# Miniprotein binders against Phosphatase IMPL1, chloroplastic (IMPL1): the designs that were tried, part 6

Target 1, 311 residues: Phosphatase IMPL1, chloroplastic (IMPL1), of Arabidopsis thaliana (Mouse-ear cress) (q94f00)
Amino acid sequence: VLSEVSDQTRYPRIGAKTTGTISPAHLLEVVELAAKTGAEVVMEAVNKPRNITYKGLSDLVTDTDKASEAAILEVVKKNFSDHLILGEEGGIIGDSSSDYLWCIDPLDGTTNFAHGYPSFAVSVGVLYRGNPAAASVVEFVGGPMCWNTRTFSATAGGGALCNGQKIHVSKTDAVERALLITGFGYEHDDAWSTNMELFKEFTDVSRGVRRLGAAAVDMCHVALGIAESYWEYRLKPWDMAAGVLIVEEAGGAVTRMDGGKFSVFDRSVLVSNGVLHPKLLERIAPATENLKSKGIDFSLWFKPEDYHTEL
Below, E stands for the ipSAE of ESMFold2; O stands for the ipSAE of OpenDDE; V2 stands for 0.75 times the mean of E and O plus 0.25 times the DockQ between their complexes.

## First folded at step 3 (miniprotein)

Design M3 (from M1 with E31K E38R R61L E68L K71E)
Fold by ESMFold2-Fast, scan of step 3:
Structure M3 (fold): chain B 311 residues (1-311), chain A 80 residues (1-80)
Amino acid sequence: as target 1 above (311 residues)
Amino acid sequence: MTPEELLKQAQELAERAVELDRQGRYEEALKLYIEAIRLLLQALRLETDPEKRRLIEERILEYMERALRLEEIIESMKRQ
């Protein structure tokens, strides 16, 4: 059997080769504290009454998202006042000359959170010169009357953990035996239509395709080995920064959906258990190239102006 | 530019953003908030005093919170 490292060597690794003056262990301690602190805010909110009106659900989501974000930002700024931070929707704070960029999703899976459906997370990743250096995702499990959390973490070159135990991607080597995951944005453009066709095709040839609605959770499930792959167009850096490192450090593969080297500023991601990656790309890469030929923009996005990267 | 000059320009852009925001001109307001944040980040890079750095970081957080909200409003308007 090949080691997880051997499987990863087929595709360029995305994790940072060095973390500069701050050790990976120190970055991990702070990223875990940040994610845990945000998750404590979210956990206080999971049992609040759900109003069946749109206004009540929207207010709960917005209040929780903002409170979680504030809690995470406080942890990061207290520990690294000179680091650059990227929050949801492109908001940036801190020193643009910093090599360290924190990508924060204070509540991934907001629709699921609004409904009490147990698939949402707090996601915190830190990049060094554009490459993921450390990550933590706190997943919410159980649902109403039995809420709990599952904590994922990784450092570049350090492996991936779930609740303190090392995790590895699955060894599934056939698409016919795979459980796959995807997601969809709200714009019904050509990328949406293309991914609906991929969803249809892969549903027919695999054990099934899930659409759970939280990108960080979906990637962590690939890292944990309970699903074989996740792909999606039009994800933003905060959706991906933590999850992609956790997948790679669990022995998985991470590329753009055209098979090229991934950065968190790319507009597509394909993560897998590694062994299935080439088989998935046989269909996904041509579809993605076709979108490029139709004028769909896959240029880097949400990269802070003047942030130095080694991409 | 000096930190003082950058802070002054950021404040002017933010004041204009607030006025456009009050007028419901959200896309224009968002662009100016983002530019103000960019200038504040440049000022932060040049500033060495810890207390002044803290105040700049606090102002960036305030503008970022409003910018994130404006992005939500703009996305909502596209769907309507």
Scores: ipSAE 0.000, ipTM 0.086, lowest interface PAE 24.6, mean pLDDT 85

Design M5 (from M1 with L30I I34W E38A R61M M64L E68A)
Fold by ESMFold2-Fast, scan of step 3:
Structure M5 (fold): chain B 311 residues (1-311), chain A 80 residues (1-80)
Amino acid sequence: as target 1 above (311 residues)
Amino acid sequence: MTPEELLKQAQELAERAVELDRQGRYEEAIELYWEAIALLLQALRLETDPEKRRLIEERIMEYLERAARLKEIIESMKRQ
């Protein structure tokens, strides 16, 4: 029967079952404000000259990233002075006894931003006891001479929105009709080689695999239904915290690349439209297990030492 | 952008949000309130006068409270 088939393919939800003393609506309001405030800083920088000088581009990226981070921090701390924050370059700020952990990526897709390629975002997620509670991603679209933004948001159990409208993952039920996305880490080790083989394999059996360079954007595109799946090894919590909740709340599935229950502190993520998830894992899970046998470390990372989790 | 330019743009967005709010177009109103708040926060970052900063902070809180209230109304209308 359909319900038994659906039960067999269902994956554990990662979103927080409760948000404690702070309502989901209040968390969403602040997470969207934080992401939009960071995005205003980034928007001021998008039309600055892009030259061939590597150090000049690096300075623009670093200055923009830090300014966006400062803007996001002001919003979070003004609204929740006692909350814990994990920023990409800023590290840990605040009290580790807080149940609320803000994971911020003030500029996701820095290489794309440096070149003016329209695939980068500001990503802000808040966890309650280790589980995503609310999220917002502000995506930059258009590119040079026509920059604009698109805002994604979600709360645990509340659904996902794009520019205030409810969104849902695609209903594509065959890999042969799917558009897939992946990314690659900096280190060229066994995980990198394995993912290159997965890229080749999935390119052969799908409509194509994209490598766009901004994890938060890639996950939001799965949630929006314009791609069917995204997977990557070695993403950090700030790369994933917002996007995974937006995918799940849009009706998608989120697991580790071995099929296990995901947390934002895991070193692999597979997001999909749900219906394709088992078919994707058929190829991805054995490859990931083989990496474990080769000694690749998949232990949790970047979890603050004393942060209490209910993973 | 200068603080004056940011405050002007925020005011224009807020006026549009109030009009949509009056029309019962709450989802559209909420989005414009959030956009106005973002500009006000940017103005606050650039403003050095303590009295002007206080006025900007009060405006931000006012819009945040209204947006939160409108969200409650939307959620209530979807319930039976």
Scores: ipSAE 0.000, ipTM 0.131, lowest interface PAE 17.4, mean pLDDT 84

Design M6 (from M1 with Q11L E12F E15R E19L R22A)
Fold by ESMFold2-Fast, scan of step 3:
Structure M6 (fold): chain B 311 residues (1-311), chain A 80 residues (1-80)
Amino acid sequence: as target 1 above (311 residues)
Amino acid sequence: MTPEELLKQALFLARRAVLLDAQGRYEEALELYIEAIELLLQALRLETDPEKRRLIEERIREYMERAERLKEIIESMKRQ
């Protein structure tokens, strides 16, 4: 029924129901410290000289990404030496028998960082048995001459914060009044073409669709209530783990783009303010099903082989 | 920000960098050259006019060359 479809409880929650022997507060403390420590490395790099050649910019990005990752890893390892870590650049580190999996993106929005465009972030999430337990995202704002940061955090069942203040998704209830966000991968395949068509369709019927270029930032903007939805195909676990928990804890909805129950190991995500979720799925879900019929693989990916999940 | 706004801000910072550089205030000058270069890189990304892009590229080259030299000078002074 319509009432049930519009209810945010209509969509399965993705946050961990328990965090085992480590309290949510302790996980949050370490997640925040890890993200902050990585962000301090990135902040030192934002004012470094940039060469207009690809090699020079690539070196700056790679060096910053690796230094940020090293800083985050040191924080996590010092606090939880037996936990498993999945990092963008470092791969899988630690004990696969751990129930705790840290998903880190030490520099989300590398193209934006390379150009000094103020939409990039450090993103750190921790999963308990496959489900997000705690998260922090440090967003870079302002740009040249006025760089600053905005810190987002959440625990499963604990709500979402921005700079220490409780945040909630918007109450916008019509697509024609919505500001939407999407992103595009580098490969121009059927998923890319399908999302370009969704971009065109939603641009026509909404207040507009943004392509900012940093998934963690995009999800945090939905949680903050300054955009109504974000969707993208083919994101990796480190792109999503923190942001999806922050959205859910801000009162939003999180599903796959076919409307199914989301895990961070899925290849599509749709986040929204909840009330718009059914309306977005009316167009997005059929398009996603069509991609499956064309042979596009949406099976789980990047889940460590021996990592125990309760998905 | 428009390319024109980014250029105005970059030129303002570069002018201040040149003055500090002339005064031997190399660390402060380097900081401003780096900020000017960042603004110019952003302007170059947004600019579509070939002549304006060429001028932005020329300024980036000049400021980067001086910034690299200043880094060498600063490092040399710290070692002594």
Scores: ipSAE 0.000, ipTM 0.068, lowest interface PAE 27.8, mean pLDDT 85

Design M7 (from M1 with K8E Q11I E15R V18F E19L; at its last look DockQ between E and O 0.07; V2 from the best seeds 0.00; counts 0 for: pae E 22.6 > 1.5, placed apart)
Fold by ESMFold2, look of step 4:
Structure M7 (fold): chain B 311 residues (1-311), chain A 80 residues (1-80)
Amino acid sequence: as target 1 above (311 residues)
Amino acid sequence: MTPEELLEQAIELARRAFLLDRQGRYEEALELYIEAIELLLQALRLETDPEKRRLIEERIREYMERAERLKEIIESMKRQ
């Protein structure tokens, strides 16, 4: 009565197959609490003056980033004292024999935060043996006189939520109707130049390409279905670990920019609503292969040598 | 020494620096990153292949980024 159909995914999934001895619900609870606790620190800072000296603004960013990280670390350590933690501000902490690695960006989009431009986030992801197991991103929205937050979350195999509501990527099936997002690093190297050309080319064939300035936010917008794709070279694990799981659990696709299987330790990422992924790769993959042929290394980065992975 | 030998030694120093960094031995890690950068600068002076030069320059940038972060961590620990 029921016909069985092979439901083969087009691209390898990147989320963990299991969360080990810690349940998905328990991991998600702690990940959400960690991200929200860090976001409370950031929220206290959003109304502080920005029309000040450059040094004073730099100190505000640094102090907020460190305080957010400290708040997040306290939550993680209280719940999982032996887990390995990879944080942007505090380096690597914990037991290198742990299967669990927390990738924390206590303030994603620091330039936007500094200007009060409403696109920045707290991003917390936890890996199980190298694969994302649970994630939460708290996005800041609204801006001056209207600051608010949205909370994105996911567990591997559990779907993606925004403020407790199930979300799904868009169904847009043509690049000419797509809203795309990219980002640029601070180094004006060959990868930067290549991405500038990709930016130019995709503006010619799509509804537009945005450069918004917060990687975790950009990926959450793809997961929410309000944008169709995001790509960037040279990100760090803490920029990507949460967002990639949220996109995948929202029904999207995640690869390296060469089309290969993604890990959070790779230095390129392409996320999309899935159906557009092959068309995006038709241009992005050859550009990425050209960079690799020039000796640009997009291989594993910041992976702790003693952290055991199934990659 | 050849540029290849200098590059190989710099990569080994950076691997060791990363391990020390994870152990919280920040001053030792910083010293090894600085030494790795010095070897890479020597390799860059001797290397003539444009693509190999780009690889060396990229590694210098990456190691300098971490070294600068380690210096901040070490300085913050002195202020306690």
Scores: ipSAE 0.000, ipTM 0.117, lowest interface PAE 22.6, mean pLDDT 86
Fold by ESMFold2-Fast, scan of step 3:
Structure M7 (fold): chain B 311 residues (1-311), chain A 80 residues (1-80)
Amino acid sequence: as target 1 above (311 residues)
Amino acid sequence: MTPEELLEQAIELARRAFLLDRQGRYEEALELYIEAIELLLQALRLETDPEKRRLIEERIREYMERAERLKEIIESMKRQ
């Protein structure tokens, strides 16, 4: 079966081929516990009475983010005291010589959380020598008066789950039938303006483009098959580490926005249902190459200095 | 301004800095952390209560630690 073999190997897989001395199942147990523990902190916060002033909402976001991070860190440290952690709020913690790097986002979608808009998540991924090994994302759904969660998880080579059930990307094979997602950073540079143009172009040729505001949620929606693609420039490792593995293990494709092999430390990501990936790259890759020609830096970022990678 | 008023303003600036930090707007976050630290140093000069001074000193330490880390991140982003 030549076509099947070709399709299976079209884009390099990003998931870790091995996880060393710690099994994928053990890593999965701990990423799920860590994400769940952080999410319990966040769920407590969304169900409390809220001060709707800007100061009150700002305090709620800051306090919730810090408490969620502390809860996640405690789980990781108790289970793997010698692992390296890249936490958004806490910076780099632990043994820099470790092959295992935990990338945590204790509250992805802080603006949505502040407004009570149901698109935010707790995201925990663990890398082995730079490659995603296990991941969990707890998505908040429903919104005020009916908050609930969906738990996504994956291991490299093990498939993707939502609430314990196997999930797969959509089979949509035409952009004109696709629901797409993107995001924008707050810095209005050439990457921002280029993505605004891509947003306009894709809005005209697809069923629509969403800007939901939480990268981990957006990637999980692609993995779940309710959207066909997500792309964004200038995401950080903690924004991507879990979501990219979940997409790949659900049968999706993950590349840089120039079509090159993706690393969690890259400054652009394109995830899709796979079958649409080449069609999306026809528009996205030239735009990304144009940004490089203008001098926009796409070198790796946020990789800890002593962290060994086998990308 | 009273030490209490300075402390309240500093905490508010630091909270805004934290949200910008979370958004990856590190240069803007750093500017606000520095401004918050300056207000806390002013509060510390005016405050006479030992317990309140200790709390102000703890916040200065926390904000300085994050500001130093943000400088490292900004330089790392330019280097990588």
Scores: ipSAE 0.000, ipTM 0.388, lowest interface PAE 12.7, mean pLDDT 87
Fold by OpenDDE base, look of step 4:
Structure M7 (fold): chain B 311 residues (1-311), chain A 80 residues (1-80)
Amino acid sequence: as target 1 above (311 residues)
Amino acid sequence: MTPEELLEQAIELARRAFLLDRQGRYEEALELYIEAIELLLQALRLETDPEKRRLIEERIREYMERAERLKEIIESMKRQ
């Protein structure tokens, strides 16, 4: 019986080798509390009337994002006053000398939230020297008249959980049997056009490609094993930091879209169930290398100045 | 400013405009797309490479189409 060497060993792990002076359990407790506290703010807002006026919807999104982030920041600062924070709305806050960087998306999937469309999430990841150490994503599910949440969480080397139950990526080994996920940024440039062609090609050869509109949710669906892969260009660190750890700890693979070693500061990500990862890269990597050859910037971005990393 | 610096600034404005569009801030989004187009027009005046010029012109067309859609939305809201 040849032990199927789990394809997990083929790609470099992105998770932190250590959580430093803070235990994984203590980091997880605060990450979960932070994400749940932000999610309470979002839950109060999901049931508010969506004013048909565009301005009223805008104000609701912006107010919810800011209020969720403020609630998350209060939890983080109360527990770890010296940690560095990178938020979508608040930017960089705290001491740059900290080995710990909190990547916070207070509301991933703002368009979905605005429309009352499932799903969207609160995403909180903490890095130790640039590598994800702990993560929590609170996904909003159901929709109008039936809103609920589920909580994804992980620690580096601790496995991934959904509502306290251990989760695993799927074992689907054929693209023809896979349900795939992608996202599209707001710029309709060469990277967008390239991903539209990838979307077309994978729609042709798979059971379908979903375009849900919330990166952290999409990654959690791969970790849960209900989808086989997710990829996107030009995500920010706060979009990815939690979800990539949850996928890896669920037994998945995480790379750049060129197949290179991933950092949360990269401008491309491919996550999968691991077994499909090579087959996905056969199409995705050449397309990404073509973008690089055209001079599209794939350098690290949104890395705080003076933040020490072991990348 | 170089054509490359102007292009980078225009892209950043377009990113912010799109976020404002998502938020329902159509008038503010429209203003930023107009500003982005103005920067691209400056870049186009300075750029001599035919391929780079073509890419700038393509981006101008794209941002103009977005600006026109926003104008239509804004006008539809004023009629309600």
Scores: ipSAE 0.000, ipTM 0.215, lowest interface PAE 12.5, mean pLDDT 90
ESMFold2 (binder alone), look of step 4: mean pLDDT 90; pTM 0.903

Design M8 (from M1 with E58K R61L E62F E65R R69L E72A; at its last look DockQ between E and O 0.01; V2 from the best seeds 0.00; counts 0 for: pae E 16.4 > 1.5, placed apart)
Fold by OpenDDE base, look of step 4:
Structure M8 (fold): chain B 311 residues (1-311), chain A 80 residues (1-80)
Amino acid sequence: as target 1 above (311 residues)
Amino acid sequence: MTPEELLKQAQELAERAVELDRQGRYEEALELYIEAIELLLQALRLETDPEKRRLIEKRILFYMRRAELLKAIIESMKRQ
């Protein structure tokens, strides 16, 4: 009986060992409610006419982001008035003495939303002492005239769900058969150039690399098993906090792009189906170490001051 | 056949190979890329214009990379 050494044993788990004093079920309920409440705001905006002017489009994005975040914050504050919040738009809100940190992206994939291109999301993750404890991502799917949503959710040790159904990463064990995903930030620097070379290399040796434009969605697609991996440099905690937990709870692996232990405050992430993770690191890790050798900053960022972490 | 006719036939084979690859018919797709490369090698032997030759060479290298990827896919499937 060859013990199925669960691929989960190769990399440190990023999920919280406990959800603290709050039950996983209660955290999940509020995380899902928060994400769905933000998603209702986004759904109302998605069918609005896109103004052809850059300003009108920028205003629509900004107004939607702020309104979604405000709606999410209301849910979180109503249920957990003492929790710390890290939002994209609102910054740091609440008591830094809290073990709980909510990482909120009210609209992941703003460019996609602006264009009416399918695949953007509301992303809500809650950390317990710096480790993801619960997550929900509401993905917008379809596009103009056929907008719909699907909800991804997870708790640490509870598994990952899509629309209440258990999901799992793919079993694809060859890069040649893998569909991969990556993203690119707005800064066209050495990290961008390095990831362009990785994109080229993986495009050559795989079934293809998708550049979707929404990090939380990309991670959820890995968790759903329709893609085998996602990686990106310089994501913020709110971009990653929900998606990384959903991947891990779907049976995937999460690391830094150098293969090190991941924190949501890291400046690189690699998520995969687990089985491909070593093969991906054969290319990604040397490229990332080369960036470090050039003096590119990979220190933790956007970690709230005085927030206690067990990383 | 002219180099241009050979290029056209090679392109048609490659388009069919892409469709076969999408269908998971990797061995058949590989065969078509090999045939397309053979046609391009014939075109290259006939083509005297340096710029056209460079384009043919670029296409050969592209189809070779696609063929090697398909070989790797096929081999990965045999190991399962």
Scores: ipSAE 0.035, ipTM 0.462, lowest interface PAE 2.6, mean pLDDT 92
Fold by ESMFold2-Fast, scan of step 3:
Structure M8 (fold): chain B 311 residues (1-311), chain A 80 residues (1-80)
Amino acid sequence: as target 1 above (311 residues)
Amino acid sequence: MTPEELLKQAQELAERAVELDRQGRYEEALELYIEAIELLLQALRLETDPEKRRLIEKRILFYMRRAELLKAIIESMKRQ
């Protein structure tokens, strides 16, 4: 009789070891409600006629983002009035002494939303002392004339769900059989150029690299097992907080792009199905070390000064 | 460059970006928002005072969100 174990990630877990006085189940209930409430605002917006003028399109995108964030904030504040929230306008909202930090992206993939392309999401994560505790991502699928959603969720130590069903990363064990994902920031510097070279290299050795444009969606696709990896430089906490927990709880691996222990406040992320993680790092880690030698700063960012972390 | 010098340059670019944004000149506004963000990130790297770092981070977040929205709108319009 043998116990079956696949090659699994040997990297440190990023999820919170405890959630303090608030249970993981209670945090999950509120992150799911918050993400759902924001998604209802976004769903109303996608069904409106598109005004193709700059002014009309700008108003639709900005109004939707603001209304979604307001809806999410109301849910969080009603349930946890003393929690810290990292939101729009650099807004640290709430009690700076709180161990709980909510990282909210009310509309991830704004370019896709503006085009009506079905790859955008509402993303809500909550950290306990700097570590992801609970997460929900509502992904928009279908597109014009057939919009629908998929809901992803996870708690630290509780596993990952898609529409109430447990999900797991793929078992793909060769880069040559992998579908990979990456993204690019607005800054066209050495990190951008380096990632373009990685994109080229991995396109040549894998089944392909996608550039879908919504980090939370990309991470959820790794967790669901329909892609094997996602990496990107210069993501912010609101881009990553929910998706990284969902990947880890689906059995995936999460590190910095140099292979070091990941924090939501790090400037690079590599998520994978675990078994491919070392093979991906063989190419990605040296490229990232070279960026450090060129003076690219990978210190923590957007960590609130008064927020207590165990990083 | 000192943090103070970088913040001054970022402020000048951001003020111009906001004015262009109000005028609906989104492509020009986006370019200046990106330049301002780059300077703010450099200032953040050099700044050691926690209160000043917090203010810089707030400004970066605000401009980054606005730049992301403007990029989406501009790219959509280039589809004719």
Scores: ipSAE 0.000, ipTM 0.336, lowest interface PAE 13.3, mean pLDDT 85
Fold by ESMFold2, look of step 4:
Structure M8 (fold): chain B 311 residues (1-311), chain A 80 residues (1-80)
Amino acid sequence: as target 1 above (311 residues)
Amino acid sequence: MTPEELLKQAQELAERAVELDRQGRYEEALELYIEAIELLLQALRLETDPEKRRLIEKRILFYMRRAELLKAIIESMKRQ
């Protein structure tokens, strides 16, 4: 009977129930150090000239990505030599029997970085048995002549912080007052086309929809309460692992875009302030189901073989 | 049945429902979500600990909203 249920509970949590044998404080310390160390590499590169050849700019991006990843890996390996690591640039390394899997995006928003457009980040998340346990995102802001950073962090059950201050999602309860964010991959396929239609539909009913170009940044903006929701198809685990925990620990909701229970190995994500989640799903979930009927694959992906999960 | 036994049975049904849901077997998933909700409601009636009640309520709300969404999806597919 619905009268027996409190309306305070929105969606099941996706964060780990425990951090295992490593304390939340220790895990948070290492994830923050890893993200900051990678961000130091990126910060050195943000002021390098962009008035160079296309090939020279592409090399700058590639070199920065690889150097940031190497710096992050060094921190993780020094502190946890047997942990599994899944990185965008370096792939999978470590002991397959480990309960801990690090999902690393050493430069989220590479197009923005290449242009000097101030929406990119270093994103580091660590999973315990498949569920996010600790996270840090170092966001770059300001832009040319004014570069700065801010650091988001969270542990499962520990809340979310920005620069050490507790943060919370917004309380906006109507889509017409909501600021929304989405993203598009570069594959102009059916998922892309479907999301273009969702984009058009939501611009008609909301305060606006942003396409900023960095998934970890977009999720942190939801957690900070300056935007109400973010969704995207076909993100990889390293795009999502940190941001989803930060949103959840800020009081937000996290699901797949079909409304089902989210895993970082899923191919769609919807995060929101929670209050708006059902209303967003009214449009998003049917669109996602139509993609499935066209044969688009939404099964889990990038999960390392033999990595034990409690999904 | 005890609250613990009801919760265990509800968990087993929900796990099966989630897998059917991922496979697009929506009518089968819907039936299992509904059964899981019924078991959770029974467990909630027996449970007195505020923290445990909050967790049960959270699960009921999620599965109930998922069930309503699945009904809409199933009806949309029938019109197609």
Scores: ipSAE 0.000, ipTM 0.232, lowest interface PAE 16.4, mean pLDDT 87
ESMFold2 (binder alone), look of step 4: mean pLDDT 87; pTM 0.842

